# Designs tried in a protein design chat: VHH binders against Probable flap endonuclease 1 homolog. Part 25

Target 1, 350 residues: Probable flap endonuclease 1 homolog, of Danio rerio (Zebrafish) (Brachydanio rerio) (b0uxl7)
Amino acid sequence: MGITKLAHLIHFDAPASMRSKEIGDYSGKIIALDTSIVVNQFRSALPGHLKLSPLAGLFYRTLAFLEHDIKPVFVLDGKPPHQKRAVLEKRAQSTGWSSSQSPNTGSAFNQECLRLLHLMGVPCIKAPGEAEALCAHLAKIGTVNAVASEDMDTLAFGGTVLLRQLNAKRDSEITEYSLPKLLEALQLKYEEFVDLCILLGCDYCDKIGGLGPSRALKLIKEHHTIEGVMEHVNRKTHPIPLNWQYKDARKLFFETPKIDDPVLAWSEPDEEGLVQFLCKEKPLKEERVRGRMKKFREMLLKRRKQREVNMQMGQTRQSRLEDFFPATRKRRAESAAVKESSGRKQFKIK
Key: E = the ipSAE of ESMFold2; O = the ipSAE of OpenDDE; V2 = 0.75 times the mean of E and O plus 0.25 times the DockQ between their complexes.

## First folded at step 13 (VHH; framework vhh_4orz_3)

Design u1 (from t2 with Y98W; at its last look DockQ between E and O 0.38; V2 from the best seeds 0.00; counts 0 for: pae E 2.3 > 2)
Fold by OpenDDE, look of step 19:
Structure u1 (fold): chain B 350 residues (1-350), chain A 118 residues (1-118)
Amino acid sequence: as target 1 above (350 residues)
Amino acid sequence: EVQLVESGGGLVQAGGSLRLFCAASGFTFSNYEMAWLRQAPGKRREWVALIYWSDDTDYADSVKDRFTISRDNAKNTVSLQMNSLKPEDTAIYFCARWEYEEGDWDYWGQGTQVTVSS
């Protein structure tokens, strides 16, 4: 769920922070993905009891990214923070997915995802906590170019670039969010933005009742902190939750995931390993897996040939790094040479 | 071009039976999981039955033990035997193909109307 109504707020109050993009715009880019988000996109289309493997979806999606020359970095969830337990329980109840997927089942599935991604030759990192937090961190420090997620809390975690609707479909419109542009447009510091996100509603604590996005933004602009907001809200119309854990939520958003320096490497997929895993151990048809791998190889070959032709034609579309990082043209301070026109007014003493 | 053509719908009394058919063309039928979906008036489309490429089957709880999905790969057909029909089963029934790349049902036909009278 992420941050409640943040997308709405951005659309109305900070549209300059959003851009429409195509999947081709991310050729050569390193993109961090929360694996759970990718997998859940396939699960949501099916009743939970169906044997249709979400691993198959992950397999196909990963190939699609690679075919577009995207370098995916998958991040797996670690141990969820205790602050999120309540939300997880509610979600389990609403989806009929019995929370009884034993912490062990989630771990087993994560291991399967790791194995799959390894066989596919794409890097996978296990987060110490939430995958989105780590994805956001990787983007913040420049290890990856962007985070692909449907969860807006990526921005709250400090992710500099968020890509929504990256589904590797040719006709899919991707919405790119820029955190720096967002902060500029809203005229907020990052710390104020995090507090705004908490006021809007996050997965880690309750929210002030009846406080809409516009009002929340206004209050943060005026009072700069949740503490300041609480001093000025009408508690009758905007009840503050009892034992409101907003400080813990805030701390969570500011926490830096502790990971070893990730070694990001991409290699050729192991087709035989994939067939063994997906078709012998899992219920995918071998002909489909091999057929898809064949198509993948053909697409890579086609892309290579096209690159060769383009190089020969001098059309090195160097995707100018400048297009992603607009060089802040240092405004050359035009040193206004103040020509001191020493106009010696000769005071004629009459 | 992928085509799915449903047939066999009609009017039946409660407790009666119908058999629906779907003819598939334009793809390697034996490689795909196939399903029956249905949409009642004013309701969302819902999944009813699934048959895997391996001939394993799954059913929605609402139709379990009453409906049977089957396939004939030689004829590129999928069937739905519907027994003990109820008024609640009244819907347009669609044959659909599952595509993992899309993560969804990517093709379905025009559907066939099933009406169960009380």
Scores: ipSAE 0.791, ipTM 0.924, lowest interface PAE 0.6, mean pLDDT 88
Fold by ESMFold2, look of step 18:
Structure u1 (fold): chain B 350 residues (1-350), chain A 118 residues (1-118)
Amino acid sequence: as target 1 above (350 residues)
Amino acid sequence: EVQLVESGGGLVQAGGSLRLFCAASGFTFSNYEMAWLRQAPGKRREWVALIYWSDDTDYADSVKDRFTISRDNAKNTVSLQMNSLKPEDTAIYFCARWEYEEGDWDYWGQGTQVTVSS
């Protein structure tokens, strides 16, 4: 799953590049998510009998992000590079969606994710290649503030901020990785860091045998490139793979995804469309979906009320997610005025 | 507040039958998928049978055609009829509730021991 040993190396050699965070720290932030990473958190070791688990998980996770005032941008994988297709076959063999006797289940699942996220009013973009490469690119050009993924490859693709463990649970600790701080702490240029990641082990090629994180870092700092490292290692203790395709791997990490700038907009979820899709066409229980939507709307109302109280006390944020729902904004403002006119609501915030 | 209480376990000869029961409380039982899981000594807990809110069912390959899961929404109970029992079925059996938001079983009972002698 990505670059092996990178998290370990960062923990011991560049701890200043990582931070523990809480989900509230990302209120108002735009976060790109690799959809397959989110969905895979909901896959089970069961033989795939839980037909809706990944799609239902995506539904619930997305509502939780919106409740925390996060603006999610979901990214779907496109066509995988040749070097990584063995990983996708492994994923397909282990997922219940792929074992449902549908030959093109991965593509069909992506269409279901697109439909779901459209109904939820959340941007979903199909990458031309790897989703995490596009996520990293969006962060690099400033279109999003961070990438949420469990895959450390995000940093190698140039993603400026990586969030691990963004799972919307209040007491879960999120680990934030900063690529600029990482490069500074290691005293590496980005290009040297990419070669280091290849030496540590990636999904796109083999690696030099017997080379641990400390030695790999030392060699890159001394010799700057994989080519330089190859000329200076003991080939008996560190065998070089035959026909080693490290240049192809390097090219993949440097490649800018070929996509036009996306238009990002968040709108109110379509509850009736969600019920039609998840409950009438899929076997999710309507009462549970409607109950969760009710909770969501109540949380948005609470946030608007708290925002109005904070504005009266000079404690405001400039942009909030609920301000992007024109009909909801008008109704919520009128509801807050009614509650305030009933007395004492304003005094409860101390 | 959610509680699941299993019963009906015991000692049974190979080839015999046993029926497990799970009493559920503290939630709207009819809205949830329910399952039986089991854990044999020294092994990881594994899923056995699942019943959807709609009464659709799924079974692990190892128990298919031998076990039958059922539910009674009026009594808030899940049952597991186990026929043609094998020594490999020896385990502690747990009743569990599926929670899609967690992608996991969010509540279990204490379990009931099933021992199948050869």
Scores: ipSAE 0.547, ipTM 0.820, lowest interface PAE 1.6, mean pLDDT 82
ESMFold2, look of step 13: ipSAE 0.504; ipTM 0.804
ESMFold2 (binder alone), look of step 13: mean pLDDT 83; pTM 0.830
OpenDDE, look of step 13: ipSAE 0.782; ipTM 0.920
ESMFold2 (binder alone), look of step 18: mean pLDDT 83; pTM 0.829
OpenDDE, look of step 18: ipSAE 0.783; ipTM 0.922
ESMFold2, look of step 19: ipSAE 0.453; ipTM 0.769
ESMFold2 (binder alone), look of step 19: mean pLDDT 83; pTM 0.825

Design u2 (from t2 with E101Y; at its last look DockQ between E and O 0.38; V2 from the best seeds 0.00; counts 0 for: pae O 7.7 > 2, grease 26.5 > 24.2)
Fold by ESMFold2, look of step 13:
Structure u2 (fold): chain B 350 residues (1-350), chain A 118 residues (1-118)
Amino acid sequence: as target 1 above (350 residues)
Amino acid sequence: EVQLVESGGGLVQAGGSLRLFCAASGFTFSNYEMAWLRQAPGKRREWVALIYWSDDTDYADSVKDRFTISRDNAKNTVSLQMNSLKPEDTAIYFCARYEYYEGDWDYWGQGTQVTVSS
């Protein structure tokens, strides 16, 4: 959840940057997802046969996205930056925290996610560092339309559109955050907003003591930088952390991930491969997986038939096929035809 | 349209009993796991009793041996018999449907108030 006070500040000081949305609003959209955030939603205390494992939850949630015509791109964390590791270690030592700070996202689990998503025909990319940073970058360069994450530091990384609570539940309250509208509402430059986020508290350095959201916003608007703020606070009331690594945190938020823009492709799920993996190697009930896959295929067939009707209406109106897929014809002409297979799309995993 | 309507709440003395009812409609009731949840003032909603499509049951430790969940697939109802009630059982009680593929509740009713006085 990264920058914990940011959501509160946005709600009260920049509500125009927030919109309530429904999952149907994202039909046709490419959405980058931090895989660890998604899988952590499936940590339930219910009895074991009702309990979804994180892997099973990822499988079913991904099918639901595909049914809603969402093109998901899952991003896995790479090596955590030294700024985050140092802060987490320091906090664990000082608090005597007995709960694990390490997520259940080790190399073996990441390999299972990669295998699952490969079998589902869905792109999965391993970030060089934080998944949120890569997700934000993909949105900035237009490779994806939005980032789905519960982590507000996506906005600090420059993610242009953040979706919280993206799911297909009937009562879901999906919240869309627009970074451009947020910066406009706060009347801040992006660089000032990053410094504000550091003052509110982040995972990459300590913060100034006793400084609340309203005061932090006021100080950034008055002084523009953390350096300016430090020159103007009473250090007895607002103690400055020893060897405060705010410059390293700032650099991390500004850093462009060192990875080429991926070429993304989605293909049909391999049901028999999924049954082998999830039911024979893992303990999921084959009847539930096959029943869910039947529903999925029925939804895709329904969508395909609707699109065939739309194409026939377009041809009877003498509409060009490119009116349904205008960018696809241009992109297809720019791409080498050798990479395309019969009705299947290829994806790249890095 | 899925509907779950709770009834049977009220005020009862500690040590007493109460029976809650839930009328379900708008779905194939016999195919679903059902539950009673509760929410005490200032606390988060918690699961207290589950009944499976097979009529098997599970209970939270705090209510085990005092509460009994049951279902009637012919009438599309779930009930909760609450015995040996304690003041800490005071809460709004919700009938809920479990969505296995999301690992979460997808529908619940408006709830019925249970108040247990000392």
Scores: ipSAE 0.154, ipTM 0.604, lowest interface PAE 5.4, mean pLDDT 82
Fold by OpenDDE, look of step 13:
Structure u2 (fold): chain B 350 residues (1-350), chain A 118 residues (1-118)
Amino acid sequence: as target 1 above (350 residues)
Amino acid sequence: EVQLVESGGGLVQAGGSLRLFCAASGFTFSNYEMAWLRQAPGKRREWVALIYWSDDTDYADSVKDRFTISRDNAKNTVSLQMNSLKPEDTAIYFCARYEYYEGDWDYWGQGTQVTVSS
């Protein structure tokens, strides 16, 4: 899913835009996550009865982030754009997932995710459309520090920082992508980069046949737009799709998600609420949920103690656990009182 | 480093029995659920059996009442007793660690080949 071969292109042509990181590097950071991506990771991973319910997966993954002092912001998908319909159908066919999950089941599941995340004390935002687009936007405006996604479209949506392989595993290598550094390394404007992504292949339209990443990059550098590229490609060797919807795809990447200013707040998880939901209403074993919560609390205590020790040793830089669950500081909208100094210079007509 | 090493695979006749072993190292074994997975030729990897921290067990329907998973925390081993083997049980069998906190399988071995002849 996402932009085809973009990761490959970046690896070869813009390695300076990539950094290897550890999960510990993101302590105290606000990270946006597409809930669907997180949930789907649990759907695909294990065949059969051992599949953690997607909700259980979300529960465990969220706690893992919190244990690493990551502040997750989950974003839920809204209505998918019509441009993505073809890809969704194709995916449904390939995964044997009967698209027959009634649009209603998706909504019910989203509500369950919302309930779970609420009980976990983690903010969840519903996107008007693609969750990744909103995640990217949140990063772009600085509401979040990064987007964790395996989908490279995050960059095409203008996400400034993309984290791949953020699986809350201690030993997992995270790849951090910087959009600004990527644009600099490729010597492209963002608009040109979006066109490049479309040429490489995205979920929203077809691509020019036979156009590889290196050639696509070269053509965009030379001609700056898909329209320019189309004028200079050999149509026999590089056929242009009939009714190519590249303009619609481009528009989608440039669209700003319309949301109200999100109030991001984190709080302590409600264990009893979680037990009620996951164990009484859902088929999770209470012992497992409580055991995991106990471990979570122990980890937090351990972290607190370590911070106390570090503070005593003069290492003041680590944020207090209290900083992890900041009380809802109401951002006072500083009303910039534009003092209109109407200096009425009275012109004394002598 | 986390290591899982499977052993005990081989050729067996239909109706026969085989016992697989997995030796675990590089982690606190008792803190993890362990599983056996299998992958038949041309098929997707599937779950076979799981053993929890509490020694509770779970099985795929296809192997229920035929296979038994067990663990020895003192030896850091998990085993799979396979009885009444069928040709359809032919696969590469993998020992896997379940990361409870992440809710996923995070490590598996190289696998051991089990072939059941008709």
Scores: ipSAE 0.020, ipTM 0.282, lowest interface PAE 7.7, mean pLDDT 83
ESMFold2 (binder alone), look of step 13: mean pLDDT 83; pTM 0.833

Design u3 (from t2 with Y107H; at its last look DockQ between E and O 0.57; V2 from the best seeds 0.00; counts 0 for: pae E 3.0 > 2)
Fold by OpenDDE, fold request of step 15:
Structure u3 (fold): chain B 350 residues (1-350), chain A 118 residues (1-118)
Amino acid sequence: as target 1 above (350 residues)
Amino acid sequence: EVQLVESGGGLVQAGGSLRLFCAASGFTFSNYEMAWLRQAPGKRREWVALIYWSDDTDYADSVKDRFTISRDNAKNTVSLQMNSLKPEDTAIYFCARYEYEEGDWDHWGQGTQVTVSS
């Protein structure tokens, strides 16, 4: 869900904070991903009762990232914050999926995701709370280069770089958001921006009724805080929610996730382990999994060869450039020879 | 190139039967889950039936016990036997391939028209 209409607001009021990018631009980059968002991209298209495991999607997506030389860091949700309880209950009622993931033991599905990602040789971190909050934090401290998410909450949590539509498709346009540029363009402090996000609508509290994005931005620029805004809004046209939990939402956005320093390591995927898990324990066809792994290895080999060729060409260009500018090396050799000859003659006379 | 060609549609009276066929080419057919989709006039495309690579099957509640999906891997074909047809089954029927990498149906044909008269 994320921040309501924030993307729209940014597009109109802060376009300088956005850049169009290609997946190739992120070669060698470390990208944090909310695992639930990635998995949900594969769930949303089909009826939930079908035996089409979203784990397969996660498998294919992860390989695609690696093939593009992206270093993915997957983050799993922990215990949801109490502020999100109302939203989760509403979702459970509408989808019939009881999101009652017991807070302590990641859902059986989260364990399966963790197992899969481990077999794939990519780092996976369990967040103490919201995965987006941890992703944002990892980006903020520079542990990762960006967060890939469709959830604009990443920016509200202080994520410095957000990538939307990173789906590992070659022809897909990625929209990159820069939080620093966004704040500059909007002429807001981060604290003011968080309050703006709350006014726009977030998953953690209600919002003021009838307050559109443009007006919300204007009010925050003028009054700097939600408290200031509440003092100046017409309560008849813009009703303030009863027992509005905006302070709790604000606190949540400012809270730093408590994690140990993550050890991020990438290794070669365990093909036999993947076959055991995806094909013997899950209903994927072995030929497809092995075929995809073969393709993956071939792509990596191709990339390696291309890098070697490019390095050789670069060295040849550098060597050719050095060969083309031979002039500077010759001058140093002649000056050293002249100094030795003059010292011998003076001793004879006295 | 992936190709799916649907056939077997037509006009049938309520309570009647039809059998739809789909011929697949351009991919390893036996490795894919195949489905039938349908789109009625003014409605969104909906899933009808799915057959897994293992020959397991799933059906939408609206067609359960009336429709049967089957496949022939040697011929690269998928079929939909439709019995006890109802006017509500009137739609264009599409044969579709499921791709895990896409998390969706990635290919379908032009479809075949099924019209059930009252």
Scores: ipSAE 0.822, ipTM 0.937, lowest interface PAE 0.6, mean pLDDT 89
Fold by ESMFold2, look of step 14:
Structure u3 (fold): chain B 350 residues (1-350), chain A 118 residues (1-118)
Amino acid sequence: as target 1 above (350 residues)
Amino acid sequence: EVQLVESGGGLVQAGGSLRLFCAASGFTFSNYEMAWLRQAPGKRREWVALIYWSDDTDYADSVKDRFTISRDNAKNTVSLQMNSLKPEDTAIYFCARYEYEEGDWDHWGQGTQVTVSS
């Protein structure tokens, strides 16, 4: 799912909008995640007890995020918009099968994700429509610092920071995209960028035939809108789709999700509730879940102790320097009553 | 540290039987789902039999009623009894461990060859 060729265009035409990052760079950050992207990384076609793999994967991935001091907000898809359903129906009619989509497992699975994440003390929100749209909105209004998704649509929905490959695996390289830097590098207004995304190809309407990324960018920079591009393109070389629904697609990218601003809170996981859900009602081995929870608590304790050492180290550095310098300067003029250093703590608690 | 060692493969005539063994070490064996996978030449690796920590089992349709997976938690072994063998069962057979945190098989051995003639 996503805007075709956008990642390619950004790589070559706006590389300054991209940065390689490590998961530790997001310590203390609030990150909205499209839940379907996370759970789809786990095998779901295996039999029997292994059908739990997507739900168990969400449990383990969430613990890993919390161990890295990330504050996750999970977002579930609502009903797909009519524009996307129409495109999917057209593709199904032209092929004997959908060559892509397996929607999330369904309503029952979404309820299991909600229950799991509630027990883990992590916010989970059901979007009125596409999860990506709500994630982007939350970043745009500052409720979250970034969106973690593989879907480039996040940028078209106005998401200010997109993180790809935030999965807590050791070998993953996280790529951070900045929408403001992207717009600056391309010298486009957001509205022009949305029209560019539609020209590049999206899930909400057809596109002009034969139009590559470089040409699409040049045309938008010169003519500013899809309407302007249509007036100046050779229709034999670049056929225009019949009843092209680009205005409906544009409307979807501009639409503000209709939801009250959430109040987000994180609490410690309810281990007994998790064991009841995952091990008593579902067939995960209790010893493995409790062992993982013990490891999680030990990691949190280690982080708390390291944070206290860092505060003491910073305070001892402050004390050492100030003691060191005042004592040295006083060697030339005797008189020893100096109050202890300015190393008083005013640090914020994390 | 985690080690899985398969044995018991060989050449057998169609309709015959073989019993495969897998010795496991380096982890708490009784907590894990274990499986037998196979890979025929030029084909993808596929699972054939699975045994859960609870001793529940699942089988691929192609081997149901012919293969039986079992485990011995005291000896840290997984076994596969293969009966009524067919030429299409010819493959390298791997013993594998499933890891929910990875969402995938995270360890398997070098495999043992099973060849079923005519």
Scores: ipSAE 0.715, ipTM 0.897, lowest interface PAE 0.9, mean pLDDT 84
ESMFold2, look of step 13: ipSAE 0.648; ipTM 0.873
ESMFold2 (binder alone), look of step 13: mean pLDDT 83; pTM 0.830
OpenDDE, look of step 13: ipSAE 0.774; ipTM 0.918
ESMFold2 (binder alone), look of step 14: mean pLDDT 83; pTM 0.831
OpenDDE, look of step 14: ipSAE 0.777; ipTM 0.920
ESMFold2, fold request of step 15: ipSAE 0.354, 0.473, 0.404; ipTM 0.691, 0.785, 0.748
ESMFold2 (binder alone), fold request of step 15: mean pLDDT 84, 84, 84; pTM 0.840, 0.841, 0.839
OpenDDE, fold request of step 15: ipSAE 0.822, 0.811; ipTM 0.938, 0.934
ESMFold2, look of step 16: ipSAE 0.357; ipTM 0.725
ESMFold2 (binder alone), look of step 16: mean pLDDT 83; pTM 0.828
OpenDDE, look of step 16: ipSAE 0.779; ipTM 0.921

